# Ledger of designs, part 27: VHH binders against Probable asparagine synthetase [glutamine-hydrolyzing] (asns)

Target 1, 187 residues: Probable asparagine synthetase [glutamine-hydrolyzing] (asns), of Dictyostelium discoideum (Social amoeba) (q54mb4r2to188)
Amino acid sequence: CGILAILNSLEEASKLRKKALSLSSRLRHRGPDWNGIYQSSDSILTHERLAIVGLENGAQPLLNEDETIALTVNGEIYNHEKLREDLVATGKHTFKTHSDCEPILHLYEDKGDDFVHMLDGDFAFVVYNKKANSFLAARDPIGVVPLYIGWHKDGSIWFSSEMKAIKDDCYKFQPFPPGHYFSSKTK
Below, E stands for the ipSAE of ESMFold2; O stands for the ipSAE of OpenDDE; V2 stands for 0.75 times the mean of E and O plus 0.25 times the DockQ between their complexes.

## First folded at step 20 (VHH; framework vhh_enristomig)

Design bb1 (from o4 with Y106P; at its last fold request DockQ between E and O 0.90; V2 from the best seeds 0.82)
Fold by ESMFold2, look of step 20:
Structure bb1 (fold): chain B 187 residues (1-187), chain A 117 residues (1-117)
Amino acid sequence: as target 1 above (187 residues)
Amino acid sequence: EVQLLESGGGEVQPGGSLRLSCAASGFTVSSSYISWYRQAPGKQREWVSTIYSTGRTYYAESVKGRFTISRDNAKNTLYLQMSSLRAEDTAVYYCVRGPYTLGQDPWGQGTLVTVKP
């Protein structure tokens, strides 16, 4: 499975969508794939997966209740049951899927940038709050799941599972270091 | 305020042992994943070990079998038990809660481990 996220672009929305779909297609694996897309006026998150996988893992990007927060993620969150129990106990969140990664949506809503330390897992993700115009990307401390970060001349920040989705458009790009996060709020 | 204080460093002979401590305040050590990193003179900082909130542990290949990360929840403290020490283990060791912010370098003083030639 592959992720691509382009955040805070100056590109016109329909052109951004067409570009993102083209670039996301580079992340496809053998066989028919489904892709999921979430877009705002200046940001887009995508997820590529095999069609068979989509039914059992829930459609991505994953969305909160009013679809203001979107998550594109690869990996596994081993302590998801405890995280879900605690989030449900707050009375503030309704889960829509059985995905072990869905707690990330609600943790971002509740805790902002201060939740990644709570995750036990192998992961790479981008979570985006359209209403707050904020985002956070993170990679697990061991670096099991790949992630890359890139900078585009229009000021947008790009994230992808593989360099090939960003190398032709970003003027600077690098592996996203394990055990790190990048936040729009701390720039 | 979240704070982690490293201690227990010192000089040791090759093949010797040391136990590093990481005393935590401002959070409970069992609520977070916490990692040890080290930096040798002239080298980049490298990951050594992580303990997850669930108690799962992971080690860099270079230290696997020789180092053990653990925690004592009652004392709110983590440990790195180091054995079979080698010259290449000489470094300043740091403990860190959760992820770093990309582009920042807000690490503490660390604790120096020196393995004699």
Scores: ipSAE 0.712, ipTM 0.871, lowest interface PAE 1.0, mean pLDDT 88
Fold by OpenDDE, fold request of step 21:
Structure bb1 (fold): chain B 187 residues (1-187), chain A 117 residues (1-117)
Amino acid sequence: as target 1 above (187 residues)
Amino acid sequence: EVQLLESGGGEVQPGGSLRLSCAASGFTVSSSYISWYRQAPGKQREWVSTIYSTGRTYYAESVKGRFTISRDNAKNTLYLQMSSLRAEDTAVYYCVRGPYTLGQDPWGQGTLVTVKP
């Protein structure tokens, strides 16, 4: 699987979309693959996966109920059942998929940046809130799942599971270190 | 306010044992994954171990079989039991509620472990 996120870009939407799709295609390593994309006025999240991966696990990016929050994630959340139970019990959330990662969406909605410590898993993800114009990227403490961060000249922040998806467009890029998070609130 | 305070460091001979403590306040240790990090003199800080909210534990390859991460919920304290200590284990040890912000310094004072004959 591959993830790409371009956050708060100044590029024209259609051009940004074309760019994101092109870059995301670099993350395809097997065929046939499935590509998902979520786009707002200035941000795009993409996800590349093997087509054989069941749709029951949720096509990515995963979206919350009103589709204002999008999540692109690689990895696995091991305590997803407990998280799901707790979130459902609030009466506030309706899950749309059986994805182990869907709780991330709802936790972000409820708690903002202060939820990643609750996760048990191997993960690298970017979650984006269109309504709040906020985002959060995080990588597990072991670094099982790779993630890279890039800075674009227009001020946009880029994330990808592979450096090749961001290195050509970002003037600065680096591995996103394990055990870290990056928030739009602290950028 | 989330706070973690490391203690228990000291000087120990190779092959010896030592238990570090991480006293937490402002949150419940059992509700978060917490990690130990260490920084040896002249080296970069490295991840050592993590205990998740579920109780699942993970270890760096260099400490597997020798270190044990645990927590006491009643005391709201994290521990790192170190055994078969080696010279290369010499470092300042830190505990952090994960994750921490890229570009920020979440580190407290840490606790120094010195392994030498």
Scores: ipSAE 0.900, ipTM 0.952, lowest interface PAE 0.5, mean pLDDT 95
ESMFold2 (binder alone), look of step 20: mean pLDDT 80; pTM 0.809
OpenDDE, look of step 20: ipSAE 0.891; ipTM 0.950
ESMFold2, fold request of step 21: ipSAE 0.652, 0.689, 0.679; ipTM 0.849, 0.863, 0.857
ESMFold2 (binder alone), fold request of step 21: mean pLDDT 80, 80, 80; pTM 0.813, 0.809, 0.812
OpenDDE, fold request of step 21: ipSAE 0.893, 0.896; ipTM 0.949, 0.950

Design bb2 (from o4 with S31E Y106H; at its last look DockQ between E and O 0.88; V2 from the best seeds 0.83)
Fold by ESMFold2, look of step 20:
Structure bb2 (fold): chain B 187 residues (1-187), chain A 117 residues (1-117)
Amino acid sequence: as target 1 above (187 residues)
Amino acid sequence: EVQLLESGGGEVQPGGSLRLSCAASGFTVSESYISWYRQAPGKQREWVSTIYSTGRTYYAESVKGRFTISRDNAKNTLYLQMSSLRAEDTAVYYCVRGPYTLGQDHWGQGTLVTVKP
């Protein structure tokens, strides 16, 4: 499975979409794939997976109720049942899938940048709030799930599971260090 | 306000043992994942160990079998038990709740461990 996210690009929306789909296709490694895409005026999140791998996890990117928040994620959240239980108890959220990663959407909605410490798991993700124009990317403390970050000349920030999706477009890129997060508020 | 205060550092001979403490305030240690990092003179900070909210633990390869992370929920405190210490373990050790901000770090004071040559 592969993720690509391009955030706050100055590129025209249809050109951005075509580029993102082309680059995301580089993350396919075998057989028939399912491709998911979420796009705003200046940002795009994609997810690539084998058609059979994602049957129980729901389609990605995962979306909140009004589709203003989108999540593209690889990994597993071990304590998802507790997180879901607590989020449901607030009365603020309706879950749409059985994905162990869906709690991330609602934690971002409720807590902004201060929730990643609550996640027991192996993961790499990007969560994006279209209405607030905010995003956060994070990688698990051990670094089990790969992630890369890149900077484009137009000011956009890029995230991908593999360097090959960002190396030709970003003037600077590096492995996303384990146990870190990047917030749009850090810009 | 979330605070983590490291203590228990000092000088020790090779093969010796030391226990570091991390006193937490402003949050409950069992509700977060918490990590130890270290930074040797002139080196980059490196990950040492993590304890998850459920109590599951993970270690860097360089310290497996020699270091043990644990916590005392009643005292809201974490520990790093260090044994079979080597010169390369000399570093300032830091206790951290959850992830760091990429490119912007404030790690606190830490606690210095010096293993004599």
Scores: ipSAE 0.756, ipTM 0.886, lowest interface PAE 0.8, mean pLDDT 89
Fold by OpenDDE, look of step 20:
Structure bb2 (fold): chain B 187 residues (1-187), chain A 117 residues (1-117)
Amino acid sequence: as target 1 above (187 residues)
Amino acid sequence: EVQLLESGGGEVQPGGSLRLSCAASGFTVSESYISWYRQAPGKQREWVSTIYSTGRTYYAESVKGRFTISRDNAKNTLYLQMSSLRAEDTAVYYCVRGPYTLGQDHWGQGTLVTVKP
């Protein structure tokens, strides 16, 4: 699986979409693949996966109830059942999928940036809030799942599971260090 | 406010043992993953160990088999039991509720561990 997120770009939407799809295609692996995309006025999230991976885990990007929050994620959340139970118990959330990663969406809805510490898993993800035009990226403390961050000249922030998707467009890029998060609210 | 306070550091001979403590406040340790880091003089900070909310634990290869991370929920305290200590284990040890903000370096005081003859 591969993820690409371009946040707060000044590029025209159609051009941004073409760019994102082109770059995301670099993240495809051997075999038949599927890609998903979520786009707002200035941001876009993509997800590439093997087609053989069942849809029971939900097509990515994962979306909340009103589709104002999008999540693209690689990895696995091991305590997803407990998280789901707790979230359901609040009465505030309706789950759309059986994805182990869907709790990330709803935790973000409830807690903003301060929820990643609750996760047990191997993960790298970007969650984007269209309404607030905010985003959060995080990588697991062990660094099992790779993630890279890039800075574009137009001020946009890029995230990708592989450096090759961001290195040509970003003037600065680096591995996203394990055990860290990046929030638009604190940048 | 989330706070973590390290203690238990000191001088110890090679092969010796030491137990570090991390007293937490402002959150419940059993509901978060918490990690130990260390920084040796003149070196970069390195990850040592993590315990997740589920109790699952991970260790850096350099300390695996020698260090044990644990927690006491009743005391809301994290521990790092260190055994078979080596000179290269000399460092300031920090406990952190994950994750860190990228680009931000707000470490606490930590606790100094010195392994020397």
Scores: ipSAE 0.878, ipTM 0.942, lowest interface PAE 0.5, mean pLDDT 93
ESMFold2 (binder alone), look of step 20: mean pLDDT 81; pTM 0.820

Design bb3 (from o4 with D105N; at its last fold request DockQ between E and O 0.89; V2 from the best seeds 0.86)
Fold by ESMFold2, look of step 20:
Structure bb3 (fold): chain B 187 residues (1-187), chain A 117 residues (1-117)
Amino acid sequence: as target 1 above (187 residues)
Amino acid sequence: EVQLLESGGGEVQPGGSLRLSCAASGFTVSSSYISWYRQAPGKQREWVSTIYSTGRTYYAESVKGRFTISRDNAKNTLYLQMSSLRAEDTAVYYCVRGPYTLGQNYWGQGTLVTVKP
């Protein structure tokens, strides 16, 4: 399972999509694949997984109710049942899938940047709010799930599970440090 | 305001023990994952241990079997019990609620542990 996210690009949308799909294909390793894509005028999130990993956890990127918030994620959220219970109790959210990662969407919507501390798990993700034009990327405190961050000359910020998806396009890139988050609001 | 304050550092001989404390205010310690990090002089900041909201604990390989992270919900405080201390454990120790912000310059005051050579 591989993620690629390109946020706030100056590239024309159809060309950005074509590039992102090409780069995302580098994250496929073996067997029949399933891929998903979410795009706005200047941003794109993708997710690659093997077809034999079922869709019971929902097709990615995962989407909130009105599809204004998208999530691409690898990992497991151990306390997802408690998070889901609390989110349902607010009366503000309807869950679409059984994915243990779906609470991330609703936490981002409700709490902005102040929710990653609530996530028990191994994870790497990018969550994007198209309406607010905001995003947040985070990696678990142990660093179990890989993530890389890159900077493109057009000002876009890139995230990927593997360096090979970003190394040829970004002028600067590095492993995303475990136990950190990046927010569009603090860049 | 969410705040974590470290204390309990000091000087010890090799093989000695210390208990570090991380006093929390502005949130309930059991609602978040909380981590200890350390930074030795001239070195990069290093993850030491994490306790998840569910109570599960994880440790860096360098400290497994010697350090124990715990929390006291009634006191809203975390602890790092350190035993069998070695010279390479000398560092400033920090506790943090959830993740750091990528690129931040300041990690808190921390508490200094010095293991005499």
Scores: ipSAE 0.827, ipTM 0.920, lowest interface PAE 0.5, mean pLDDT 90
Fold by OpenDDE, fold request of step 21:
Formats: sequence, structure tokens, C-alpha cells
Structure bb3 (fold): chain B 187 residues (1-187), chain A 117 residues (1-117)
Amino acid sequence: as target 1 above (187 residues)
Amino acid sequence: EVQLLESGGGEVQPGGSLRLSCAASGFTVSSSYISWYRQAPGKQREWVSTIYSTGRTYYAESVKGRFTISRDNAKNTLYLQMSSLRAEDTAVYYCVRGPYTLGQNYWGQGTLVTVKP
């Protein structure tokens, strides 16, 4: 799977979309692939996966109930059942998929940046809140799943599972180190 | 306020053992994944071990079979039991709850482990 996120871009929306789709296509694998995209006025998240991966696991980006929060993620959340149970028990959330990663959406909605420590998993993700105009990227401490971060001249922040999706457009880029997070609130 | 304080470091001979402690406050250790990191002189900081909220543990290849991460919920404390210590284990050891902010340079005091004859 491949992920790409462009956050708070000043590019025109249609151009940004074309750019994101083009870059995301670099992340495709051999065989039939599925491409998902979520776009706001200034941000876009994409996800590339093999088509053989069933939709029951949730087409990405994953979206919350009102589609104001989007998540693009690689990896697995091993304690997702417990997280799901707890989130459902609050009465505030209705899960849309069987994805093990969907709890990330709702946790971010409820707790903001302070939830990643609750996860047990191998993961690299970017979650974006359109309503709050905020985002969070995180990578597991072991670094099982790769992630890269880039800085664009227009001030936008880019994330991708592979460097090739961001290196051409960002003036600065680097591997996103394992066990770290990056928040729009602290950038 | 979330706080973690490392202790237990010291000088030890190769092959020796040492147990580090990480006293947590402001949160429950069993509800979070907590990791040990270390930074040797002149080297980059590296991940050592993680214990997740589920109790699942993970180790860097360099310490597998020698180090054991654990926690005491009653004491709200994380531990790193180190055995068969080697010179290359010499470092300042840090414990961190969850992910660390990208770009942050402050890691706290840590606890120094020195392995030498």
C-alpha cells in the first residue's frame, strides 16, 4: 500500500488534485490497483492499494461519519477491537468499516493529538481534520511501516510512504523517523 | 502533566546486569505504549524497546535476548532489565510515552549506563 498526504497547500484545488493523483500513481503496485482520494480546499490524502484487498477492510482514505476527518494509513492496529468497543460504548461513534485502523479517526476526533500512545500496532498514518484544519502524522516506534515528510515552498507539509512521491516537489524532505509524530498544532 | 523520570544507570563490567527504572506520572503506564531509547556518545539516538498497552513487547535486534522491558502497574513504573551487557550498550537511556514530537531536541535527563572493564 502507498499513502500520500499534502496538507495546507496553496495550489489551486484542481491542480492539486491532478498533482496528487500523478504522484500517488507512483505508489501503485503491479496488478489491478485501487486508488482513493480525499480532498478539501487545501489538503489532499490519497491511498493506493492492491485491488485484491477487499472493501470490507475499508477503502482508504477512511472517513468519519460526517466525512470531516480523513485517514490514510499503512499498517495494522492490533488492539483495534478493544479500541472499537470503547469508542462505540461512548455512544458518539458509528463505525463504517471493519478496518482495524478506523479507531484512529474517532480517537483523533475525541482526543486530538494525544491518542497515538494508545495504539498497539505497526503503522504509519496521516489523519486530517477538515473542520479544524488540523492534521497529525505518526509512525510506530519500530518503524515497520515507512513514512517520509517533505516541506513545500508554499508552506504545505507532505507525507508519503515513499520518497519518490514527494522529493520532486518539496525543497526539503527526509525519512519520518520511527516513533515520532508531527502535528499541525506544533509545526 | 505527563512526566517520565529515568533512573538506575551506572557503571558495570561487560557481561554484567543492570535494571533501569522509568517512573511515570500524569498517566497510567498500562494505558500507553512506552519505549526505551538510548544515545551513545557521538552516535544517533536509537530505539531500544517498546511495551504496548496490551503488554506486547518489542526489541531492537541488538538487545534481543539480553534486555527485558516490563512495567509495574501498581508502581506506575517502567523497567528495562539489561543483562549480558556489552561496551556498545554504553549510552544515556531515555523512556518516552508514545511517539515523540518531530524536531524536538529535549529528551530529559535520561540515565547513563557505562559498560567498561
Scores: ipSAE 0.904, ipTM 0.954, lowest interface PAE 0.4, mean pLDDT 94
ESMFold2 (binder alone), look of step 20: mean pLDDT 82; pTM 0.825
OpenDDE, look of step 20: ipSAE 0.869; ipTM 0.938
ESMFold2, fold request of step 21: ipSAE 0.807, 0.784, 0.721; ipTM 0.912, 0.904, 0.879
ESMFold2 (binder alone), fold request of step 21: mean pLDDT 82, 82, 82; pTM 0.834, 0.832, 0.831
OpenDDE, fold request of step 21: ipSAE 0.903, 0.904; ipTM 0.954, 0.954

Design bb4 (from o4 with Y106V; at its last look DockQ between E and O 0.93; V2 from the best seeds 0.83)
Fold by OpenDDE, look of step 20:
Structure bb4 (fold): chain B 187 residues (1-187), chain A 117 residues (1-117)
Amino acid sequence: as target 1 above (187 residues)
Amino acid sequence: EVQLLESGGGEVQPGGSLRLSCAASGFTVSSSYISWYRQAPGKQREWVSTIYSTGRTYYAESVKGRFTISRDNAKNTLYLQMSSLRAEDTAVYYCVRGPYTLGQDVWGQGTLVTVKP
């Protein structure tokens, strides 16, 4: 699986989409693959997966109820059952999939940037709020799942599971260090 | 406000043992993953160990088999039991709740561990 996120780009939407799809395709490695995309006026999230991976786990990017929040994620959330139970008990959330990662969406809705510490798992993800034009990226404390961050000359911030999807377009890029998060609210 | 206060550091001989404590306030230790980090003189800060909310634990390869991370929920306190200490374990040790912000270097006072003959 591979993820790519381009946040707050000044590029024209159709050109941005073409660029993102082209770069995301670089993240495909074996066999027939599936790609998902979520796009707003200035941001785009993509997810590449093997076609053999069941759709019962939810096609990515994962979306909240009104589709104003999108999540692209690699990895596994091991305590997803407990998180789901707690979120359902609030009466505020309706789950759309059986994905172990869907709780991330609803935790972000409730808690904003301050929820990642609740997770047990191997993960790298980007969650984007279209309505607020905000985003959050995070990587697990061990660094099991890779993530890279890049800076574009137009001011946009890029995230990818592989450096090859970022290095050609960003003037600065680096590995996203384990145990960190990046928020648009504090950048 | 979330606060963590490290203690238990000191001077110890090689092969010795030491237990560090991290007193938490403003949150419940069992509801979060918490990590130990350390920074040796003139070196970069490095990850040491993490305990998740579920109780699962992980260790850096350099401390695996020698260090044990644990928590006391009643005391809302994190611990790091260190054994078979080596000179290269000399560092200031920090405890941190969850992830910290990329580009920010805000850390507590930590507790100094010195391993020398």
Scores: ipSAE 0.878, ipTM 0.943, lowest interface PAE 0.5, mean pLDDT 94
Fold by ESMFold2, look of step 20:
Structure bb4 (fold): chain B 187 residues (1-187), chain A 117 residues (1-117)
Amino acid sequence: as target 1 above (187 residues)
Amino acid sequence: EVQLLESGGGEVQPGGSLRLSCAASGFTVSSSYISWYRQAPGKQREWVSTIYSTGRTYYAESVKGRFTISRDNAKNTLYLQMSSLRAEDTAVYYCVRGPYTLGQDVWGQGTLVTVKP
């Protein structure tokens, strides 16, 4: 499936939405498709998948309880049961889906930038907190799941599963290196 | 403070063996994924192996069957057992807890492995 995230754009919100939907459509490949969108005043996350994929895992972007945190993700988190068990034990979180990736939302809530080392899996994701206006993107240490990062002249940071969603708008873009993360807090 | 200290590098003949160590402090080695990387002079940094918190291991194709990553929880230490060493294995080896920060790729000192004729 495909992800696109545009963080901290200066574009007017309705124009940003139209652009993101157009660019996200480039990530569709086969069969009936599904598109999910989460937008704040200056940021947008999208997810594209075949309609049949993930019927039991909930629509993406995945959202926390008050919808202040959104996650767009490709991949599998193989130790999700242990992560979920520990997060539930804190008494601070309510899970909404059975997605193996949902723990990422609550780890971001609890640990900020310091949780990716806990993930056993193949992944590429962007998690965004609209209240804090913070985000984190990460890619698994082996590089199984593709991810690209781009920089737009308006100062926004772009992430996508494929270069074709960002190459026409970003003045600089590159593969997101495996085993790395990018945090809004350290830029 | 999270710290990892590499050791065990040295000079070895082709076909020889070495065991690298990665001593951890500030966290429990079984709580994180930890990777070995290597960098030869003038070359790009290369992923070698990862051990996940669950104990599952993965290897780059170039080292599969020759290198073994493991951990000793009592000593809070990881190891990279290297066997059947070749000239192309010459590099500085680094162990890393979790992901690197993009754009701030600061590595520790590492440990040098030299495979000579």
Scores: ipSAE 0.713, ipTM 0.873, lowest interface PAE 1.0, mean pLDDT 88
ESMFold2 (binder alone), look of step 20: mean pLDDT 82; pTM 0.825

